# VHH binders against UV-B-induced protein At3g17800, chloroplastic, part 37

Target 1, 346 residues: UV-B-induced protein At3g17800, chloroplastic, of Arabidopsis thaliana (Mouse-ear cress) (q9lvj0)
Amino acid sequence: ASSASNDASSGSSPKPIAPLQLQSPAGQFLSQILVSHPHLVPAAVEQQLEQLQTDRDSQGQNKDSASVPGTDIVLYRRIAELKENERRRTLEEILYALVVQKFMEANVSLVPSVSPSSDPSGRVDTWPTKVEKLERLHSPEMYEMIHNHLALILGSRMGDLNSVAQISKLRVGQVYAASVMYGYFLKRVDQRFQLEKTMKILPGGSDESKTSVEQAEGTATYQAAVSSHPEVGAFAGGVSAKGFGSEIKPSRLRSYVMSFDAETLQRYATIRSREAVGIIEKHTEALFGKPEIVITPEGTVDSSKDEQIKISFGGMKRLVLEAVTFGSFLWDVESHVDARYHFVLN
Below, E stands for the ipSAE of ESMFold2; O stands for the ipSAE of OpenDDE; V2 stands for 0.75 times the mean of E and O plus 0.25 times the DockQ between their complexes.

## First folded at step 19 (VHH; framework vhh_7d4b_2)

Design z5 (from x3 with S30K K65Q; at its last read DockQ between E and O 0.58; V2 from the best seeds 0.72)
Fold by OpenDDE, last read:
Structure z5 (fold): chain B 346 residues (1-346), chain A 121 residues (1-121)
Amino acid sequence: as target 1 above (346 residues)
Amino acid sequence: QVQLVESGGGVVQPGRSLRLSCAASGFEFKQYTMGWYRQAPGKQRELVASISYSGGRTNYADSVQGRFTISRDNSKNTMYLQMNSLKPEDTAVYYCATIYRSPYLKDMDHWGQGTQVTVSS
């Protein structure tokens, strides 16, 4: 009697498509469609948005009719608040599903949640470091800006992608979130730039004048837009800002951004919707976790207990490019959804 | 709308104790790192203590270390500051504030109206 060793093939649970698990009924539905029929996600989203609109309209009608006695007013307000929060959550998850769908269409797998690796090196970046697909998703002008952003983050290590660094996991997450916001900003600017370029109405489009606009002031404004996140500046270890200045290539889009007035720049640098902010936070937390943080008397995050991770510069480059791309897609899907379900507070 | 309401302030003698409370409403309190700030007359506002979203971590200014204890009850949406061995230098308006919802993205801080603490002989 030959004992057939049942090699129980450890069915590797299918890797999640995205690090954030959607929890709302609509989000769960969309998650299933993302796996089975990703091309149907836009149509499914339309239906979910129609439902949200119906729900919002029904709640508005109930506000007008409620000669509700005083005791019931508190309850009604609480219920209304809960429903509003539920709609907001649903909307966040719809936006997330659409961003994920865009990555799928581009045949780019999202980086999984960062966990301690069983790799003997202790390196956490088990994901592919190939970034060419991500780079091609952006306009040439936008990519130049992204390249400069990468240069600020990776510094002199941009050429040594196989080298491994030990870095605070919290700090990596902060850089990721900042890069998402930067991608959101860049996409908004780039869309305007491309339109104006097509219309031949770009400011300063006359060819010739090599006006040596002194590199100094432009670096300060770009640094101000990027330095609004002190955490990004801190990632470049104590390398004096003087050293990074040499690798920043002038770009057309940079010059365009510098032509903005302060109000326009601030507007473009601001995420329009709370839902978009919520997605950035939740996605980043899904990737890096939610550590317990406290603040020092100086007003900075106490990093003394931060988890340290080992990550290659190639792995970091992949994260930053994903983050920028995520932000870019988030702008697109936010605009798309807002056109159908007005939720952006102007 | 985010609301933070401080209470428990008053006039006390040196060496006495006081307990401040901050009642939070209109947001997911349990998700936020919170803090107590104070502003003495003619001085800048300073952080007194901070507490993580779960209450698992705390931090204190050196001037209050060992005397003050920050705590929170997420089930009640309330943060506390136990102040022991009070000194005249602790005289200030004390403010409750939200600091971070996410460790990765700085949000706008929300502030209460403050509560006056006066330590005098």
Scores: ipSAE 0.816, ipTM 0.927, lowest interface PAE 0.4, mean pLDDT 87
Fold by ESMFold2, fold request of step 21:
Structure z5 (fold): chain B 346 residues (1-346), chain A 121 residues (1-121)
Amino acid sequence: as target 1 above (346 residues)
Amino acid sequence: QVQLVESGGGVVQPGRSLRLSCAASGFEFKQYTMGWYRQAPGKQRELVASISYSGGRTNYADSVQGRFTISRDNSKNTMYLQMNSLKPEDTAVYYCATIYRSPYLKDMDHWGQGTQVTVSS
């Protein structure tokens, strides 16, 4: 799927605000409001959530068992399943619209669908590579973790952002998706970290355990969680332990994460709702397409038919920062909506 | 409630054929890269074949290449393994499993309970 469209309108037809085209009635409505009256999006979302709640409540009223013809019961249950699926699709699109709104409020344009460009170099990264706005959107502690994530992805090329690489489009998309999940995880952990830091300051300021707090040492339980989620494995990388600690601020959030047992890490590394996972799937497919993939007996993706693209390391950095930010916003949006319309099932 | 249910296993003589089926429910089967795995007694589970979400690509272990054919019918949420020219070495419990929920998101969390295939004289 591509969000790029051949717009027949010739009167002030701006580019799509996001790569994923919303298809539900609520999603199309919110897309229009995002463009025309973005300040009204919160009110429109509240209205849509109230409608969803009303629809869900009324579905429970139709389960009367006074008459039992059998066939009618089967038909009603099938209709109920269809309505539940429609509510789920609507909710996904509400969540996506709210994530897009957060990017618009930050004055950050989402990268368009990645496709061959007319640029003479053949690069796909025609988007701006300045990332200062994206960097400002995260706590200092969270950004330290994001920087380490970038260092692992880009390697020695962190200092040579003008260099261009030819790389599998599928692999770029997989890095993007992993980075979205990482951003979701980081925001979840960072919120807990910031709350605990605030509580320690308020009740016992004179006894505060400043920067001399002991680091986490539960490596056995941490290793079990890391093997299940490759993006979490980036936390335990040797670069932060060796190079960072010698000259630069310690990664305080990394130390906090390392204090978690394996059960906690596994829980925090998991996307809570199927709607959030569905958004990640559809967003990444809108950006990178939907190639056919298979696995070799060795367990690796068969890359023999991968489309190759040219991208600068600056362009790749921009993609990864957007992905992490998208995941961070997705956590916030999911939590905000769940408080108003409960849908997260532990 | 994700479920994968294998069927079609049994006892056959060498050189014969079997067709395994995997009935899927509780998830969007047609979006997934899927696979057939097998586990012989005392050995580790191994991938036999994988199939892309539309069925447009397949990949096979060398030991079954040319004898086995993986396929899927997305309208029935069912994956198949046609096993021809069976050998005693093919004796194993066969499992269907998810591999990727999309091209960019791995999901190997869902496995069937398995169906026994025994090839003996």
Scores: ipSAE 0.771, ipTM 0.905, lowest interface PAE 0.6, mean pLDDT 81
ESMFold2, look of step 19: ipSAE 0.738; ipTM 0.904
ESMFold2 (binder alone), look of step 19: mean pLDDT 85; pTM 0.866
OpenDDE, look of step 19: ipSAE 0.770; ipTM 0.906
ESMFold2, look of step 20: ipSAE 0.713; ipTM 0.888
ESMFold2 (binder alone), look of step 20: mean pLDDT 84; pTM 0.869
OpenDDE, look of step 20: ipSAE 0.731; ipTM 0.890
ESMFold2, fold request of step 21: ipSAE 0.731, 0.759; ipTM 0.891, 0.909
ESMFold2 (binder alone), fold request of step 21: mean pLDDT 85, 85, 85; pTM 0.866, 0.867, 0.867
OpenDDE, fold request of step 21: ipSAE 0.815, 0.815, 0.813; ipTM 0.926, 0.927, 0.926
ESMFold2, last read: ipSAE 0.719, 0.541, 0.713; ipTM 0.886, 0.836, 0.892
ESMFold2 (binder alone), last read: mean pLDDT 84, 85, 85; pTM 0.850, 0.866, 0.866
OpenDDE, last read: ipSAE 0.813, 0.809; ipTM 0.926, 0.924

## First folded at step 20 (VHH; framework vhh_7d4b_2)

Design aa1 (from x5 with K30R; at its last look DockQ between E and O 0.65; V2 from the best seeds 0.67)
Fold by ESMFold2, look of step 20:
Structure aa1 (fold): chain B 346 residues (1-346), chain A 121 residues (1-121)
Amino acid sequence: as target 1 above (346 residues)
Amino acid sequence: QVQLVESGGGVVQPGRSLRLSCAASGFEFRDYTMGWYRQAPGKQRELVASISYSGGRTNYADSVKGRFTISRDNSKNTMYLQMNSLKPEDTAVYYCATIYRSPYLKDMDHWGQGTQVTVSS
């Protein structure tokens, strides 16, 4: 975007625009265009998707050729598997590039890989703590749900953003990934809600407050619906303070989600494509690393060797808002690309 | 399709050894934290041991620590449980399972069919 070129005009050293480095030929090409000519990214993506479609179609024809007598069926199967894997990696990188483009268009810089800093406090959060741009990217109803998610994670420290926590880097990464999945889910549901609200076909009436029972049920269904890593609940429990239940406000989007039957809720909570799951994994690994983990007999992650980091609650809030926004953009990008290059199956 | 196939179970006398194998197919085995679970009749299934995706870390239930060794060979897509100094209380059906594909995300768990281990005279 033109904002990225303004930063370069100050003579600052170039830095990566996103924590995940793209490795496929298509990904490297798109990375270059994202930096040099971001307005051309949609056309470049279209070109790459057409190439993927052509390659996929030619593989279908080769399956028929493999039935010709004298053909090595084992070799053809291996080649087909390798080409399919390459296409999946390429598609993942196209999707990632489009998510990065959305952040650039919003003038929001992605947080870099989390590392210790020279800050006197020893904190890892050197990124800005102001979040107004991120907050404005979501509908008011979606943001109410995001606020409740933040309250679950941060607890009473929602109002004390300068406070610093010492916490497992792995756990922060788990909260980040779960927040990406939550943003994906919220965008999917919010799009349906906004359409139905505009057409005046939404169930329910006006209610400015609801019982804690419904709010507790909504929290439970949210945690179940996102198919989140089990450590998200443990993290929330560990940092959710005394005001947890009383700070979570009812909202019409929460009530709308509660109206889904169990099958619909589970479907909406599931990331639709293998490629989108791969992006969430690789992006989170680029930010937080890929540590060796094991589980205790009690069913919890063995955190005895986890790297510990210091992060302010403001820094944590910024990470979670970015994660939710990333998930929201991923839903849009996946849907857009699926319309052009059909890949969403299960 | 995803498959986990246990083998190596059987009937042994107390103090003897068994080596269980879990052959994996239909998924990227080397990305997963894996585990061995067991379930004795009338009891809940319990984790016996877990092993990180590369094999660099392991964790054991206290009841088997020092006697059992979990390992994996990512080139063969196979996980193992070496069970030494077996006791009658080790009698159970043993299952291999996926635990995590990623340290940050959990997908659906996959379980083997189980293999019976019986320790009796």
Scores: ipSAE 0.580, ipTM 0.837, lowest interface PAE 1.0, mean pLDDT 79
Fold by OpenDDE, look of step 20:
Structure aa1 (fold): chain B 346 residues (1-346), chain A 121 residues (1-121)
Amino acid sequence: as target 1 above (346 residues)
Amino acid sequence: QVQLVESGGGVVQPGRSLRLSCAASGFEFRDYTMGWYRQAPGKQRELVASISYSGGRTNYADSVKGRFTISRDNSKNTMYLQMNSLKPEDTAVYYCATIYRSPYLKDMDHWGQGTQVTVSS
């Protein structure tokens, strides 16, 4: 009697392509296509957007039916709200799927959800730290800005990527989310910059030579664009902007951003759609969890109960670059989807 | 549209108790860190208490610590402020507010119209 050893092939559950699990019917469908036939995602998205449009149009026609008895108005409104929420969720997940597809096309794997590591070092960054593929996805001018962003986050540790730091998981997530927003901003600015560059209509475009390094005021504009999230400044530690001055390279894109009026800057620094904000939040929560937070009387998040993680500076660099890239792609896909299904409130 | 409706305010004597309620609608209440603010005449608006999205964490201003209790019922989309041992200094308009939907990204704060609390002899 030969005991057939049932080698229970521990079917390693395929590593998820992305940390956020899509829940809507459309999102689940797109998730399957992302795995099986990623090249069909754009076509699938078009169909889903057509369906959303049809649903929206049908709901609009029902609003004009003035004849709903008063008792049914409340129910009708509630149903309408639920449908709107479902559409919004579906749209968020469509945007997410498209961002994931762009990472796949770039042959970049998204960082998985941050979990306690079985690594004896306790490091959570088990993902590859190679960032060259991410760096190449951006224009040279945008990459210079990204480099400066990294310098602000990592400081003097940019040269020591193997060193490990113990950091609040919440704070890392905040830096990630802020970096996504920054990537979104940079992509928007860079697109305009590249266009104007091509058209040779850039402000000050004649003399390549006189980059007068008026060094001083440039930190204020970055702080203004990032300062919409006061918490990002806290990661850089109270290190006086005076000490980081040496590593911030002047960039053409920085000078371009500095030429913006306050209104334009604010507009560019603002995420256009609720769906884009929603996906940033949900993606970040999928990576770092959703801790219980409360606010101090001073208006800051109480960090006294934050989970601490160990992460290398290389791991952090990878996260930040992914985040910036995510934001950049989010701008692109938002614009793409908005052209087909108008949802951005201008 | 986000709506926050405060209730339960009134005029009370020192040492008495009030319970404020905030009814929330038009958003996913269970996802938000919420808070109570107050504004006394001629003073700046101040945070009184905050509560996490699940209600598992709370924080209080030192001036109300041990006297006030913030709570929420996510099934009813309602937040509460139990105010005990009220003092004349607690006289203010009390506001319900959204604070954070996500711990990672600051959202726009939404405010109710407020409810008047007056503590007088």
Scores: ipSAE 0.767, ipTM 0.905, lowest interface PAE 0.5, mean pLDDT 86
ESMFold2 (binder alone), look of step 20: mean pLDDT 86; pTM 0.873

Design aa2 (from x5 with D31S K65Q; at its last look DockQ between E and O 0.60; V2 from the best seeds 0.69)
Fold by OpenDDE, look of step 20:
Structure aa2 (fold): chain B 346 residues (1-346), chain A 121 residues (1-121)
Amino acid sequence: as target 1 above (346 residues)
Amino acid sequence: QVQLVESGGGVVQPGRSLRLSCAASGFEFKSYTMGWYRQAPGKQRELVASISYSGGRTNYADSVQGRFTISRDNSKNTMYLQMNSLKPEDTAVYYCATIYRSPYLKDMDHWGQGTQVTVSS
């Protein structure tokens, strides 16, 4: 009696392509296509957007039917709200799927959800730290800005990527989310910059030479663009702008951003759609979880109970670069979708 | 549209109790960190208490610590402030507010119209 050892092939559940699980019918459909036929995602998205448009149009026609008895108005409003929320969710997930597809096209795997590691070191950064593929996805001018962003986050540790730090998981998530927003901002600025460069209409003409490093004011504009969350500045260790000055390289794109008026800067620093904000939140929550937070009387998040994680500076660099790239792609896909299904409130 | 409607305010004597309620609608209540603020005449608005999205964490201003209790019922989309041992210094308009949907991004705060609490002899 030969005991057939049932090698239960522990079917390693295929690692998810992305940390956020899409839940809407459209999102689930797109998730399947991302795995099986990623090249069909754009076509599938077009179909889903057409469906959303049809749904929106049908709801608009029902609003004009003035004949709803008063008792049913509340119900109709509630139904309308639910449908709108469903459409929003679907749209968010469409945007997410498109961002994921862009990472796939770039042959970059997204970092998985951060979980306690079985590694004896306790490090959570089990993902590859190679970032060259991410760096190449950006214009040279945008990459210079990204490099400066990394320098602000990592400080003097940019040269020691193997060193491990113990950091609040919440703070890491905040830095990630802020970096996504920054990537969104940079892509928007870079797109305009590249266009104006091509048209030879950039402010300050041909003289490459006089980058007068008026170093001081540029940190304030960066802080203004990134400081949608006051606590992100705290990760940079409150180190006086004086100490980080040595590694911030002058950038053409930085000078360009500094030429913006306050209104233009604010406009560019603002995420245009609720759906894009929702994706940033949901993606970040999928990576880092959703901790219970409360606010101190001073208006800050109480971080006293934050989970601590061990992460290498190389791991952090990878996260930040991914985040910036995610934001950049989010701008692109938002614009793409808006052209087909107008949802951005100007 | 986000709506926050406060109720339960009134005039009470020192040492008495009040329970404020905030009915929330037009948003996913269970996803938000919420809070109570108050503004006394001639003073700045101040945070009284905050509560996490699940209700698992709370925080209080020192002035109300041990006397006030913030709570929420996510099934009813309602937040509460139990105010015990009321003092004349607690006299203010009390506001219900949204604080954070996500710990990673700050949202726009939404406020109710407020409810008057008056503590007088």
Scores: ipSAE 0.670, ipTM 0.864, lowest interface PAE 0.5, mean pLDDT 86
Fold by ESMFold2, look of step 20:
Structure aa2 (fold): chain B 346 residues (1-346), chain A 121 residues (1-121)
Amino acid sequence: as target 1 above (346 residues)
Amino acid sequence: QVQLVESGGGVVQPGRSLRLSCAASGFEFKSYTMGWYRQAPGKQRELVASISYSGGRTNYADSVQGRFTISRDNSKNTMYLQMNSLKPEDTAVYYCATIYRSPYLKDMDHWGQGTQVTVSS
């Protein structure tokens, strides 16, 4: 199931497929292929990764053959650093292109850069509020966690999607970035959860165990995890920690996460690669701009000069669901690429 | 490897001035919101001033407002703190630190070793 289709609305005017414009030669090439021949993207990516590997191998050979004075060593180091930076930028754009491909395969358009619209209401949310495609992209257990995340962000207005709020554009961007990081985390833990659950069903060791004993143990662990670590879901940043302890209902995935020791939770809460963090930075800046940020001595962002926007709660829900899905896809894409071109150090 | 190296501390009399520098390397300094923090003996570390990535915005603790000026030179990867009209209460170890790597991603992972400022007669 590698086929993908665009929203067929391109007939009236060109629309960018993603808010971040790719600038490297590889990124520009992949952007063209994504639009014109999406079925060729996997092969094009493999070719670009092979070129990156060849370039990295050539760097190793040059270092081995160099036996020069200190001034020549400084120049060689500068050139090698420049080449490594270009490889990193290229890899970031390959990863981004693959995330965009996954959205296209799901027939979900990424929201465009948030800018003033000609809409009579003054709202910035020009994107559809229908979100069923996004909701169906995740396991039931992962979606329970996503729903709780939405409830924390939207509050009592979860069911009042037509109402409009005036809110800081910076704050919306921060919620988006936090939701991307949360989706990355959720996919990482859900993937482990689904594997362990499946292994207990499949032939072999764990699926032959007495299920009543394991269910009882699982229930006890679930209750202990909920009571011991109520704020685990708030680690993504910018989301109220109070909500996970008091405002959300227990779920099997939340209980599973709460059963981890502190070291494991810290590891899973961390974005593994610099490239993935760079993608989150560039994507959110493409969506929301790059405002000047300072903090107060109390540790909060100084909001006195924030640009205000109008957005419906339905628009905000769509934005958050996209962000979580983006993070989920980023985890998958990072893992896929790392297997072919090893770059993840954690 | 990320490095933040403070300099310019010392012992001065009340009413005098010092200028602290923070040399940054190993990261994209020009994209970061940065800050100066201080820690007096027996007290918690506190923010003194913060500065946006371009230097276009700043924020100060009330205790230093009007006396201290934070600035940066992105071409030299350096942040500064000009400390005028120093008081004995300003005695502390001063640290430079990252705060945000972009407007949307907090990053307070990087701190210098600190530079001692002592204001006494």
Scores: ipSAE 0.755, ipTM 0.903, lowest interface PAE 0.6, mean pLDDT 81
ESMFold2 (binder alone), look of step 20: mean pLDDT 85; pTM 0.869

